VH-VL binders against Eukaryotic translation initiation factor 3 subunit M (eif3m). Designs and how they scored, part 29

Target 1, 160 residues: Eukaryotic translation initiation factor 3 subunit M (eif3m), of Schizosaccharomyces pombe (q09722r188to347)
Amino acid sequence: DDEQSFAFLLEAVKMDNSTADEAVRELVQRAVNSPKYFFFDDIVTLPPVQQLEQSTLQLLGILSGGMTDDYVSWVAENHAHCQHQKFDEDAIARKMKLLTIASLATQAPNNTLSYGDVAKSLKIDENEVELWIIDVIRAGLVEGRMSQLTKTLSIHRSSY
Short names: E, the ipSAE of ESMFold2; O, the ipSAE of ESMFold2 at other seeds; V2, 0.75 times the mean of E and O plus 0.25 times the DockQ between their complexes.

## First folded at step 15 (VH-VL; framework fv_axatilimab)

Design c1 (from z1 with light chain S31K; at its last look DockQ between E and O 0.98; V2 from the best seeds 0.83)
Fold by ESMFold2 at other seeds, look of step 15:
Parts: C-alpha cells; sequence; structure tokens
Structure c1 (fold): chain C 160 residues (1-160), chain A 118 residues (1-118), chain B 107 residues (1-107)
C-alpha cells in the first residue's frame, strides 16, 4: 500500500549513501505532498536530505516546526522551485494549516482552544474554523470535542 | 493607511556605496507574513527588482546583483535599509520600496532618484 | 531569468475604447503575474494580481486573463484617468521580472 511503499523508500534512503539522489528527491516529494504524513524530523535529519537545495531545506524546516505564515512567506518566493520539485503548493498549504492547529492545541491553556485563536493563526474567517478542526481530528493530530455554543475545542489529546 | 517613503543621497560617485532607507507606517515587520522589497527604474527604462526582506528576516536578492546588495530591517523604527556597493553610472535610477503581499507589491513609496556621476 | 515581452510598446486610443495589452513570458509562469499602472512622475500602482484577480479599489473596467506564457490586460471602456504606462510582472521565479511597458496615449 502507499504507506508501506513510503516506509520502504524511507528505509532505502537511510541505507543508501551518495547514489540515492533520485530516491531522496522522491522521498521528499512524497512526504511534502502526502495528506497523511506530518512528522518531518525523520526526514530532515537524513544526511542525503541535508545535501538538497537550500529552498527544499527551508521548506522541510517549516514543516518540522513552523506555522502557516512561515509557509505563505516561503512559497511566495519559491513557486518555481515547487514546480521544478513537483511540490504541490495547495497540498502543503493544507498540511500547514493542520499542523498549525495541532501546535496551537499542544499550547492551549486549560486544554481549550478558541475558534478565535485558530482563525487568527490561520488568517481565515471564524465561520471556516469548524471545518478545519474536523480535518485535524480526522488526520489524527488532535483528539477533542467541538462546541458551537462556546466557539471552542476541548482538547483530550494532541499528537504533535 | 499604508505609506512608504524612501530616503538617501541623490548623488553618488562611482565606486561608492549607496545606502537607502525605507520608512513606512500602517503596518509593521513584526506582523507575521509581511515583507518589504526594493525595485529600481532607470530613466525611461523598465523596472528591475532588487531584494525583499520578510518579517522573519528571510532575505531574497536579484542574483545578478547579489554580491553588491545587502537588505536589513529595524522593526522598532519601521525601517528597511538597502545597501548597494560599487555604484556605477548604469545604476542611475529611481529607487522604490514597496510592501509585499502574497508575492505582489501592493503599496509603493514615491521613489527617490539616485544619480551616479563623477 | 524569465523575460517578459509586452506588446504593443505604445498605442493611441480614445475615451470609451476597449484596450488590450499583451504580455508574453519566455516560459510558463503558472498565472503568477501582476499588472501595474504608472503615471508620469508617480510610482506604479497594482491593478491585477494572480493574472486575473482585481486589486481592491481598482475599477472593474480593468480585467486580466491568460495562462501559460500568454497574458492580457483589458480596459473595457477607457477613461481619461487611464492614460498611463502599464507593466506586467511575473512572481513565479527569482528574479522577479517586468515587461518593458505599454504606453497608452490620447488619440
Amino acid sequence: as target 1 above (160 residues)
Amino acid sequence: EVTLKESGPALVKPTQTLTLTCTFSGFSLSDRGVAVGWIRQPPGKALEWLANIYWNDDKYYNPSLKNRLTISKDTSKNQVVLTMTNMDPVDTATYYCARLDLGYFDYWGQGTMVTVSS
Amino acid sequence: DIQMTQSPSSLSASVGDRVTITCLASEDIYKYLAWYQQKPGKAPKLLIYAASSLQSGVPSRFSGSGSGTDYTLTISSLQPEDFATYYCQQSYSIPRTFGGGTKVEIK
């Protein structure tokens, strides 16, 4: 399946030295484009990955620890790089919004994340927030319950 | 209201270093996602992009000029500074600073004319 | 570097005319294109971004279209305040590059 083929590719790159350039680029491309892959420390620390272009390393750093605004700023200067590397800008933008919510959830005081804080961080209208929270829960990054009355997410668990 | 204003010398001698300051209001480089860039226009010629600096201090330079350009910011003063070394008469132009929004220059200063002559 | 070729370099038109300005990129720029208006002695003003999106405060008589390498700015009914020079600019690849301009003059 696609998750097992990705895991085998990751293992292959770990075992290869300097001759895995095409495999390294495929690994990175699949990881950044995947709607299912969220934990980029496993990739950014690989020695062959560290030899890639500075623009790619910047993106991996953003995916590893940044927020949506970091990506929006980076992509505005890197459209051509994304086309050349076959990075799906929209897929990555969606991933960054999910990762941002997960980061906010980890930091939320009293395990309560307001829709207002999400809207502010993602720069979206508050009426869009519930759809994004549904998606972050479906992605397995956050466990919790929404309240339309209080405009909050009560966090039971955050995996990010 | 967003405004930007360029300041610096009107005359520069060949080989000297040009320093231009962009002072702006109505936004801050402490605001996430914000950037300021520099563009020049020689008299009667096309516009040429020089450099951008982002809120997070990421910097991007025109590769044809990268060895001559330095861009920096002072967030507390709402200023961006461009330094260009080894000026030549071909660098005579009006220099603009502009705000960048989603990769596009949405607000421009009025520009400052810089003449490079002996 | 991506070269942006504008045509025509100048044109003469009357108030009320439909004006079309063309911008050709040397390679695909995937709609990362802006149009600017510049009046004599003034800074450029953003009109259109992302090939077809109208900047806030810009009259609806301005529109942009195109894809790939071929892009067009249209002024549906030219007004006295529209006599200016128009520039396209790609934001797809560093360095950002501008077209040579199209001067729209009174006929």
Scores: ipSAE 0.762, ipTM 0.905, lowest interface PAE 1.1, mean pLDDT 92
Fold by ESMFold2, look of step 15:
Structure c1 (fold): chain C 160 residues (1-160), chain A 118 residues (1-118), chain B 107 residues (1-107)
Amino acid sequence: as target 1 above (160 residues)
Amino acid sequence: EVTLKESGPALVKPTQTLTLTCTFSGFSLSDRGVAVGWIRQPPGKALEWLANIYWNDDKYYNPSLKNRLTISKDTSKNQVVLTMTNMDPVDTATYYCARLDLGYFDYWGQGTMVTVSS
Amino acid sequence: DIQMTQSPSSLSASVGDRVTITCLASEDIYKYLAWYQQKPGKAPKLLIYAASSLQSGVPSRFSGSGSGTDYTLTISSLQPEDFATYYCQQSYSIPRTFGGGTKVEIK
């Protein structure tokens, strides 16, 4: 099971600050490529992870608190790094869109996130916003109620 | 309308530091995703990339020149500044600033010719 | 550094001709390639990005193709205003590098 082996690897790296470089790199690669892993503070703060290349640390920082534009800017300068590290640029781009909505939801004034703000942040047509919000809710990052009348998401809970 | 314009000295003596300013309009470095870079072209020769700076202050330098280059921005003035230390006659070139879009230079300034001679 | 080798260095063609210019990268650049046009005394102008995507406002007679290390710019019907030097540039790896240029002369 890939999820169980990932959890074992993460726990092993957490327990031993001298974990072999190969294992640390495998952990990072699997985390950034995984469509199901979202909480990068747990990884970026690990001492052996902090010893990785600056380009990798930049990406982990973006995944732990950045927005889609941060990733698009970073990847434009780091295509070769992604190839060398076997980071899946498209998988990460999708993850960044979900994380961006989650971040907007956490910061939304009056717990109300407009579809217009989502569309602008993700650089998508407003008519695609509901599908992305459904995906964010399905990923467990946000709970809320959509309103097409007001074109808003009323946020009940954000776990990001 | 997006425009960029380079300014700085036309003549620099060897060993001096070159300071070039890119002043732009039609976009802002307060806008997320915006970046500006510098490229030079010696007379009759190919283009050489120098440095990029992003809206979030991330900076990228040509490694062959990294010890000589500093790029910075002044968002309130719509300016990007490049300094290049220890100038040599081989650095004689037209220097361009340009906006980056998705990693590609889509709008360029007119260029400024910098001659390095004693 | 990734070396970009353009071929030919120069060419002469008649109005209406189909012109092809090639760019060879020293390693795979995964289609992170741009083509620029530069007229004498002017800054370069972006024509093609991502190997095959046409920049807004560029005539459809320009097209780009290729993958791996081999890339091509094609002008399907050369016009008098296409006299220029053309450069490829890879955006895959730092430092970004440019080809040596191909000068297109209309005869």
Scores: ipSAE 0.809, ipTM 0.919, lowest interface PAE 0.8, mean pLDDT 92
ESMFold2 (binder alone), look of step 15: mean pLDDT 93; pTM 0.947

Design c2 (from z1 with heavy chain S30R; at its last look DockQ between E and O 0.96; V2 from the best seeds 0.83)
Fold by ESMFold2, look of step 15:
Structure c2 (fold): chain C 160 residues (1-160), chain A 118 residues (1-118), chain B 107 residues (1-107)
Amino acid sequence: as target 1 above (160 residues)
Amino acid sequence: EVTLKESGPALVKPTQTLTLTCTFSGFSLRDRGVAVGWIRQPPGKALEWLANIYWNDDKYYNPSLKNRLTISKDTSKNQVVLTMTNMDPVDTATYYCARLDLGYFDYWGQGTMVTVSS
Amino acid sequence: DIQMTQSPSSLSASVGDRVTITCLASEDIYSYLAWYQQKPGKAPKLLIYAASSLQSGVPSRFSGSGSGTDYTLTISSLQPEDFATYYCQQSYSIPRTFGGGTKVEIK
């Protein structure tokens, strides 16, 4: 299936630093577009990946440690690059929102993340926050308990 | 209220370097996601994009002019500076700075006319 | 570089007229297009972004449409303050490029 073929491709590139450029580009394209892949430190550090275009390396850096605003700024100058590389701008935008929440959860003081802070960071209405937190939990990036009464997420574990 | 204002010399001689400063208020380059760009308009002609600089110091240049352009910012002064080397009479234009939001120029300065002649 | 061709280069119209300005891109720009209004002696003003989204504070008589390479700006009922030059601009590819402008004049 597509998950097995992606895992095979990733492992092949990890095992052989001389993998063909086409395979490296397919790995990156599938990783950035995948709704299920989140761990870009594993990709950006690969020697064949480091030979790709600077715009692609910038995107991978944003996916490995940036926030939504970093992506929004980058994509505003890189629409043509995304089109040429077959990067799905909307899929990446969604991924960046999930990764941003995971980063906020890891840094949250007293293991408590307010819905207000999430709304500010994602630049969304506060009434949209609950759905995004459900998605972050489903993605396995954060474990915690939501409270509509206090409008907070109490973090029990962050895997990101 | 967002405002931008261009300043710099109105007259330069051929081969000289132009330095323009954009001073702005109502926003800051400390604000994540914000950028400032430069656009010029020769008399009676179309607009031409020159360069953008982002809050995180990412910079983008018009490739036809990139060897001549340098853009920088001083976030504490709310300023962006454009330097353009080797000026020629063809570079005579009104120069605008503008705020960039989501890839589009939503607020513009009034413009400053720069004339290149002997 | 993506060439942006505006048509017409100028037009004369009366208050109340419906005005349509076209912009043709030399390749697909995927709706990454803006429209600006510029009055004599003033800076451009953003009207439309993303081909069809109305900028805040812009009257609803302005609208944008189109896709691919073909885009239009429509003024449904021309007002005295709308006599100006209009420019399209693509934000799809570096360098950002502008159309040559369309001057809308009093008949």
Scores: ipSAE 0.774, ipTM 0.906, lowest interface PAE 1.0, mean pLDDT 92
Fold by ESMFold2 at other seeds, look of step 15:
Formats: sequence, C-alpha cells, structure tokens
Structure c2 (fold): chain C 160 residues (1-160), chain A 118 residues (1-118), chain B 107 residues (1-107)
Amino acid sequence: as target 1 above (160 residues)
Amino acid sequence: EVTLKESGPALVKPTQTLTLTCTFSGFSLRDRGVAVGWIRQPPGKALEWLANIYWNDDKYYNPSLKNRLTISKDTSKNQVVLTMTNMDPVDTATYYCARLDLGYFDYWGQGTMVTVSS
Amino acid sequence: DIQMTQSPSSLSASVGDRVTITCLASEDIYSYLAWYQQKPGKAPKLLIYAASSLQSGVPSRFSGSGSGTDYTLTISSLQPEDFATYYCQQSYSIPRTFGGGTKVEIK
C-alpha cells in the first residue's frame, strides 16, 4: 500500500548515499504531499536530499522547523517550482497548519495554548480553530483537551 | 496609513554603485509574512522587477541582474536597502519600492528617478 | 522568462464605454496574475490580484478574468479617473514579468 511503499522508499534512500536521482525526488514529492507524513528531520538530513535544488531544501527546512508564515512567504516565490516538482501547494499548506499548531503546543507556557494565538499564527478566523485542533489531535501530533469556556487547549503530550 | 519612500542619488556615473533606501511606515518587517521589493521603470518603458526581501531575510533576485544586486533590511529602522553595482546608462529609470502581500505589490512608493550618464 | 504580451498597446475611449484589455502569457501561469493602473508621474496602483480578485478600495467597475495563458481586464463603464496606462504582471515564476502596457486615452 502507499504507506508501506513509502517506508521502503525511505529505507532505500537511507541505504544509498549517492547523489540525487529519481528515487530521491520521488521520496521528497511523496513526503511533502502526503497527508500522513510529518517528521521531516528524517528526510532533510539525508545526504542525497541535501544535493537537491535550493528551493526544495528551503521547503524541507520549513517543514522540519518552520511555521505557516514561512511557507506562505516561500510559496509566493515558488509557484513554478511546485508545479515542476509536482508539489501539491494546498496539501502542503494544510500540513503546515498542523505542524504550526504542534510547534505552538510544544512551546506553550503552562501547557496551555490559546485559540487566539492559534488563529493569529495560522492567519484564520478564530471560529475555525477548533476544527484545526481536532485535526492535529487526529493526526497524532498533539494530545490534549479543548475548553470552550476558556478558548484554550490544555496540552497533555506533543509528539513534535 | 501604509507608506513607502525611496531615497538615493538622482545622478550616478557609469561603473558606480547605486545605493537606494526604502523607508516605510504602517507595517514592520518584524511582522511575519511581510516583504518589500524593488521595481524599476525606464522612461516610457515597461516595469522590471529587481528583488524582494522577506521578514525572515529570504531574498529573491531577478536572475538577469543577480550578480549586480544586493538587498538587505534594517528592521529596527523600517528600511530596506538595494545596491546595484556597475551602473550603465541603460539602467536609467525610476526606481520604486513596494510592499509584497500574498505575492503581489499592493503599496508602492512614489519612486525616485536615477539617471546614469557618461 | 515568461513573456507577457499585452494588447492593444493603446486605445481611445469615451466616458461610459466598456473597455477590455488582454494579456497573453508565453506559458501557463495558473492565474498568478495582477493588473496595475499607472497615471503619468505616479506609481502603479494594484487593481486585481490572482487574476480575478478585486483589491480593497478599487471600484467594482474593474474586473479580471481568464486562466491558463489568456487574461483580461475589463472596465465596465469608463470614468474620467480611469484614463491611465494598465499593466499586467505574472507572479508565477521568477523573474516576475510585466506586460508592455495599454494606454487608455480620452477620445
């Protein structure tokens, strides 16, 4: 299936530190487009990946440690690169919102993340925040409890 | 509320380096997601994009000019600086700075005319 | 580089006329296109972004349409303040490139 074939592809690239080729490019394309793949440190550190185009390396860096605003700025200059590499801009935008919430959760003071801070960081209406928090919990990136009364997420665990 | 203003010399001799400063207000490069760019327009000619700089210091240059251009920012002064080396009479133009919003230039300075004459 | 071919280069029109100007990109730009208005001695003003989205404060008589390589700016009822030069600009690929302009003059 697609998860098992991705895992085999990742292991194949790990085993061979040769320069960039079709397999390395397929690995990166599948990782950035996948709704299920989130841990980009494992990819960005691979020597064959480090030989790819600077625009691709910038994107992988954003996915490994950046936030939504980093991606929005990058994509505004890289639409053609995304088309050429078959990077799905909308899928990556969604992934970046989830990763941004996970980053905020890891750094939240008192293990409490306000809906207002999420809305500001994602540049969304506050009324959309709960749906995004549900999605980040379903993705397994954050464990916690939402409160309508305080408009906060109390964080029990973050995987980021 | 958002304003940008270009400053620099009106006259430059061939081979000299041009330094232009964009001073802006109503926004800050401390704000995530903002950028400032430079565009020029020779008299009676089409506009030509030069360079952009983002809040996170990412920089993008027109490839035909990239070895002549350097863009930088001073966030505390609300300034962006463009330098262009080895000026030539064909570089005579009005130079604009502009704010970039979602990939589009939404607020422009009034421009500064730079003449390069032998 | 993506060439932006703008047509016509100039036109004469009367107040109240419907004005249409076109931009042809040398390759697909996926609707990453802006339209600007420029009056003599002034900086350009953004009218339309993303091919069809109206910039805040721009009158609704301005509209943009198109996709792929073919894009159009329409002024539904020309006003005296609309006599200017109009430029399209693609934001799809570096370098950003502009059309040659369309000068709209009073008839």
Scores: ipSAE 0.801, ipTM 0.914, lowest interface PAE 0.8, mean pLDDT 92
ESMFold2 (binder alone), look of step 15: mean pLDDT 94; pTM 0.948

Design c3 (from z1 with light chain S93K; at its last look DockQ between E and O 0.98; V2 from the best seeds 0.78)
Fold by ESMFold2 at other seeds, look of step 15:
Structure c3 (fold): chain C 160 residues (1-160), chain A 118 residues (1-118), chain B 107 residues (1-107)
Amino acid sequence: as target 1 above (160 residues)
Amino acid sequence: EVTLKESGPALVKPTQTLTLTCTFSGFSLSDRGVAVGWIRQPPGKALEWLANIYWNDDKYYNPSLKNRLTISKDTSKNQVVLTMTNMDPVDTATYYCARLDLGYFDYWGQGTMVTVSS
Amino acid sequence: DIQMTQSPSSLSASVGDRVTITCLASEDIYSYLAWYQQKPGKAPKLLIYAASSLQSGVPSRFSGSGSGTDYTLTISSLQPEDFATYYCQQSYKIPRTFGGGTKVEIK
């Protein structure tokens, strides 16, 4: 019912161009904090959302097309904004890692993504990469086959 | 190793524009996540943050000085430039550039003293 | 703007003493705090970041602690080379702000 109430809130904001400030802020807060919501173009283009603070719009832009390093740089300057808006910095950091892998997968030449490239982009140890790839597959952002022997992901489908 | 060095005039007259250059080595602003900032310290007083610039050209300014500050970079020369307009004797300070890593200043230049006087 | 108040403004201690320096923020800064050491005529040097994380190459006698508005730098066994002024700095909210400093003299 938390997911159902979010869906109703999203539809309510879509249907009404009037600025219901509290509802718009709650929508954005729930979307950025949710481990299940990944497609931010639907939110960033809404007219009431475009009236929010520049820092919030920057974050939504990063979530819609940025990489982990964009978020890490942004959050270093926006800790107080996150606290004020009740944005969960750690939840967003985890989401950004998944979105980064999805972006790398979409752009991977020959549909092959190396664990080394993932580790470099996420700034993590290579032996952590496989768990993150499992998570991105579970999130439905990427379909593929992993090879621990060659340390690559062969990509069948990317929806990001 | 990582080094930063400030350069610019030691003496500036009131109302003039100060231009400071930070030249650094051991890292590049083409490296994702990297930033350089400027901090000043009036003689015998607290440090004051001025501005940061990131690899992706995002810029952040101390709001009290925002109208007077411009920060820019030349990644190919490993340089960051700070321009401060309408200098006043209260702006007399040592000016430092420093690298940011994860929001903290982990390497500093030696500083350059700028005196603003008639 | 977040005001950072350090205490004491100065202190004298003997080699081997445990020294504590406090930093009080005017509002919660959620452990986004750094400590710097500055020797006369030199640039600041980062000691502690994120309130309690020791910067690489910094001696283990330095430690940071605290949360909320109250933060502490501790030197567990003061050495002659620790003569310096120490500054805290919050990175929680723009503008980043520094404490007024604590000057440590070795007796």
Scores: ipSAE 0.664, ipTM 0.868, lowest interface PAE 1.8, mean pLDDT 92
Fold by ESMFold2, look of step 15:
Formats: sequence, structure tokens, C-alpha cells
Structure c3 (fold): chain C 160 residues (1-160), chain A 118 residues (1-118), chain B 107 residues (1-107)
Amino acid sequence: as target 1 above (160 residues)
Amino acid sequence: EVTLKESGPALVKPTQTLTLTCTFSGFSLSDRGVAVGWIRQPPGKALEWLANIYWNDDKYYNPSLKNRLTISKDTSKNQVVLTMTNMDPVDTATYYCARLDLGYFDYWGQGTMVTVSS
Amino acid sequence: DIQMTQSPSSLSASVGDRVTITCLASEDIYSYLAWYQQKPGKAPKLLIYAASSLQSGVPSRFSGSGSGTDYTLTISSLQPEDFATYYCQQSYKIPRTFGGGTKVEIK
């Protein structure tokens, strides 16, 4: 079970600052590529993770607090690094869109996020926004109610 | 309409520092995801990438020239500046600035010819 | 550094000809490749990005193909305005590197 083995690996690295380099790299690779892992503060702060390459640390920083444009800019200069580290560029791009919506939701004034603002931030057509909002809700990052009449998401909770 | 224009000296003496300014319009470095880069072309030769600067102030340099290059931006003036130290006659080239989109140079300035000679 | 080798270095062709230019990378660049056109005294112009995607405003007679280390620019029916030098450029690995160019001339 990849989810159980990932959870054990994460806890092992958390408990032992001298964890072997191969295990630390496996943890990072699995976290970055996982469609279900979203909380990178837990990883970026780990002392053995902080010893990794600057390009990897930049990516983890983007995953912990950045937006889609940060990733698109970074990956344009880091394709070779992703290949060497076995980072799945497309999986990360999808994750960044979900994390961006979650971040916008946390900062949304009056707990209302417009589809227009999402489209601008993700650089997508507005007609694609509702599918992404459904995905971010299914990922458990945001709870809320969509309105096609007002083209907004009313936010009940954001866990990001 | 996206435009870029390079400016700087046409003639530089060996050992001097070259400073080039790229002035652009039709986009802003306050726009997320935007970047500007510098490329040079010696007369009759292939293009050589020098440096990129991103909207978030991330900077990338050609490693063979890293010790000689500094790139900076002024978002309020829509300008990017390249400084290259210790100029040599082999650095004689046309210098271009260009916008990056998704890692590709989609709009280029007309270029400015810089000659390095005694 | 990734070396980009273009061939041929020059070619002569007539209007209407199909022209093929190749670009060989010294290692896999995973389709992170652009093609540029440069006319004498002018700046390069982006034609193709991501190996095969046509830049907006570029005529459909231009196409890009290839994968791995081998990439091709094709002009399906050469027009008078297409006589220029063409460069490939990889954006996979720093430093970005360009091919040596292919000059397309009138026969």
C-alpha cells in the first residue's frame, strides 16, 4: 500500500535526523508525485530534507506556499532536474492548480471566490474553472458551495 | 503589442564593464509568470544565451559567464539591465533582449551591436 | 552543456520545395526544443516551441517533429519570404543552447 508505506517513511524521517539520503530522496519524490499529498510544510522543514539540492528545495517551497505561476516559472528552468529526480512535471502542475485554488480560498474576501479570479490565477479559460473547483473540494482542501448564477464559490472551510 | 528595445554603448574598451538596458512595453514584470532574457550573437555566428530574470526576481545565468554577468530589473520603469564585466574582443556581438513565455523566447528586441576593441 | 548540431549548415532550394532541417541534441531533451527564423540584420523570430507546437501567427507550412535527441523542422512548400537562417534551441537544461544554424538560400 503506497499510502501506508509513505506515512511510515514520513514518520521515520521525522523521528531521525540522520536518515539515509536514499530514504529522504524517496520521501520527497513520493510526496511531490502523489496526487493525494498536499501539506509540504511537514517535509520542507525536516533537517535531512534541507540538505537536498537547491532546485529541490525551491520546488518544495513552491509546493508549501506558492502558486501555479511560481511552478510554471521554476519548471521552465528545471526540466533536467525533474528528470534526474524523477519528479512528474504534469502531476505537480495539477497539484499546483489545486493548491492555488485552496490558497485563494483561504484569502478570499467575504469568503467568496470568483470564477474569474480563479481563471486568471490558473491562466485557464473561465469555462474550465468549475471542474477544478470540484476537484479541489473532492481533494478535501476546500468546502463550499458553487453558484453558476454568480460564478462564485462561497467558502465554508479551507484546510490549506 | 509587445515590444522590447535594447540600449547601451556601441563601443567598449577591453576590461571595461558593459551595461545594457532592455526597455519593454505591452507587458509588465509585475505580471506573474513573466520573464526577460538576454541573448547575444557574434557576427556570423550562432546565438548564445546569457541570462534570464523572472517576475519574482529569480535569476538564471549561463554558467560559463556567471562570474561576469549581473541581471536586474526595475518593474516601475519596465526595464531589465544586464551588466557584463571585463569585456574582451571575443565579446563583440549583437545583444538581444527577449521575453520568455513557458521557457521560450517569443518576442525579441531588434538588438544592439557592441564592439569591443582597443 | 547540451550540444545542438544542425544539419545541413546550408542548403539551396527553389520556391515550392519541401525543406527539412535537422537538429541533433547530445542527450535527450524530452521535446523541450524551439525553432527560430532569422533574416539578415533582424532579430530571431520564434516559429515552433515544445518541438511541434506552432507559434501564433506562423504559417502552417512550418511544422516541427521529433523526440529524444533528433528533431526536424519542415517547410512543406517553400515561399520567397522563407529564405533565412534557422536555429534550434533546447530549453531542457541550463545553459540553454542553440544549434549552429541552417542557411536556406535561393537555388
Scores: ipSAE 0.759, ipTM 0.899, lowest interface PAE 1.1, mean pLDDT 92
ESMFold2 (binder alone), look of step 15: mean pLDDT 93; pTM 0.948

Design c4 (from z1 with light chain Q89L; at its last look DockQ between E and O 0.98; V2 from the best seeds 0.83)
Fold by ESMFold2 at other seeds, look of step 15:
Structure c4 (fold): chain C 160 residues (1-160), chain A 118 residues (1-118), chain B 107 residues (1-107)
Amino acid sequence: as target 1 above (160 residues)
Amino acid sequence: EVTLKESGPALVKPTQTLTLTCTFSGFSLSDRGVAVGWIRQPPGKALEWLANIYWNDDKYYNPSLKNRLTISKDTSKNQVVLTMTNMDPVDTATYYCARLDLGYFDYWGQGTMVTVSS
Amino acid sequence: DIQMTQSPSSLSASVGDRVTITCLASEDIYSYLAWYQQKPGKAPKLLIYAASSLQSGVPSRFSGSGSGTDYTLTISSLQPEDFATYYCLQSYSIPRTFGGGTKVEIK
């Protein structure tokens, strides 16, 4: 089971600071490629992870607290690194859009996030925004209510 | 309308440090995702990439230039500055600045010719 | 470093000719390739990005194709303003590297 083996690997690396490089790299690769893993502060702070390549540490920092534009800038200079590390550029791009919406939701004034602000931040057509909001809610990163009439997300909770 | 313009000395002596300024308009390095880079072209020869700087101050350099390069930005003035230390006659070239969009140089300045000689 | 080998280094052509220019990368660059046109005394102009995507404002007679290590720029019907030197650029790996250029001359 991939979810159980990932959880076991994460816990093993947490418990043993001398974990072999191959296991640490496998943990990072699985985390960045996973459509279901979102909380990278748990990984970036691990001492064995801090010994990895600077390009990998930059990516983990972006996943921990950055926005889509941070990733787009980084990947434009790191295509070869992604190929060598088996990082799935498209999977990470999708994850960054979800994390960006979660960050916008946390900062939204009056607990209201406009579809226009989402479209601007993700650099997508406003007509695409609802599908992304559905995905961020299904990922468990945001709770809220969408309104087609006002083109807004009314935020109840953000866990990011 | 996006424009870029290079400025700096036309002549430098060997061992001196070259400082080039790129002044641009029609975009800002306060805009997320924006970057500016430097490329040079010796007379009659191929282009060579030098360095890029991003809106978030991330910087990337051509490794072959062995820490001779420093790139910086002044966002309030819409400027990017390149310094290159220990100039040599082989560094004689036209120097261009250019905007990066998704990893590709889409708008270029007109270039400035720098000659390195005694 | 990834070497970009352009061929031919020069060619002579007439207005209306179909022109093809190739770049061979020393390793797979996964279509992270651009084509530039440069006229004497001028800066390069972006024609094609991502191997095959036409830059805004570039005439449709320009097209790019290829994958892996082999890439091609095609001008379907050469115009007077197309006599220039053409360069490819890989943006896959640092350092970014340009091909040596292909000079398209008046026949």
Scores: ipSAE 0.794, ipTM 0.914, lowest interface PAE 0.9, mean pLDDT 92
Fold by ESMFold2, look of step 15:
Structure c4 (fold): chain C 160 residues (1-160), chain A 118 residues (1-118), chain B 107 residues (1-107)
Amino acid sequence: as target 1 above (160 residues)
Amino acid sequence: EVTLKESGPALVKPTQTLTLTCTFSGFSLSDRGVAVGWIRQPPGKALEWLANIYWNDDKYYNPSLKNRLTISKDTSKNQVVLTMTNMDPVDTATYYCARLDLGYFDYWGQGTMVTVSS
Amino acid sequence: DIQMTQSPSSLSASVGDRVTITCLASEDIYSYLAWYQQKPGKAPKLLIYAASSLQSGVPSRFSGSGSGTDYTLTISSLQPEDFATYYCLQSYSIPRTFGGGTKVEIK
C-alpha cells in the first residue's frame, strides 16, 4: 500500500528532526512524484527537509505556493537536477496545473472563476478547461459548480 | 515584434568592471515565464553562456564565472544589466543578450563587441 | 560540465546538397538540445529546439533528430542563404554548453 507507506514515512520524519538524509530524500521524491499528494507546506517546514539542496527547496516552495509558470521557469534550469533526484517532471507539471486552479479558486472574486482565467494561467485552450476542473474537483482541492452557459466555476469550497 | 539591444563600452582596461545593459521591447519581465540571458563569443570562436535572469528574479550563472558576474533587471525600463568584474584580455568577445523561452534562446540582440586591452 | 562535440568542424557544399551535422554530448541530455544558425557579423538564429521541434518561421528543409547523446541537424536541400556556421546547444545541465560549430561553405 503506497499511500500507507508514504503516510508512515511522513510521520516518521515529522517525529524525528534527526531523520537520516536518505529517508528525507525518499519522502520528498515520493511527495513530488505522487499524483495524490498536494499539501507541501507540511513538508517544506520540516527541519531535515530544509537541509536539502537549494534547487530542491525551490521546487518545494513552488509546490507549496507557486503557479504553473513558476514551475516551467524552474524546470528549464533544473532538468539535470530532476534526473539526479528522480523527480518526474511530467507528473509535477500535471500537479502544478491542479494546484494553480486551486490557488485561482481561493483568490477568485465573488467565488467565481472564469474558464478564460484558467486557460490563461495554465496556457491551455479554453476547451480543455472543464477537464482540468473535473480533475481538480476529483482531487478534493476544490468544490464547486460548473456552468457551460457562463463559462465559469462557482466555488463552494477551496481546500488549498 | 521582439527586439533586444546591447549597450556598453567598446573598450575596457584589464582589471576594470564591465557593465552591459540589454534594452528590449515586444515583451516584459512582468510577463510570467519570461527570462533574459547573456551569451558571449570570442572572435572566431564558439559561444559561451554567461547568465540568465527570470521574471521572478531567479538568477543562474555559469559556474566558471560565478564570482565575477552579477545579473539584475529593471522591469519598468525593460532592461537587464550584466556586470563582470576583473576584466582580462581573454574576455574580449561579442556579448549578446537573448530572450529565453522554455529553456532555449529564441530572440537575440545584435551583440556588442567588447575589447579588453591596455 | 557537458561537452558537446560537433562534427564536422567545416564542410564545403553546393546548392541543392543534403547536409548533415552531428553533435555528440558527453552524457545523456534527454533531447534538451537546440540548433542555431549564425551568419558572419550576425547573432545566432534558433532553428530547432527540443532536438526535433522546428522553430516558427524556419523552412521545413531543416530538421533535427537524435536522442541520448547523439543528435543530428539535416538540411535536405541546401539553399544559398544556408551558408553559415551552425551550433548545437544543450539546455539539460548548467552550465549550458555549445558545440564548437560547423561552418558550411560554398563549394
Scores: ipSAE 0.777, ipTM 0.909, lowest interface PAE 1.0, mean pLDDT 92
ESMFold2 (binder alone), look of step 15: mean pLDDT 94; pTM 0.953

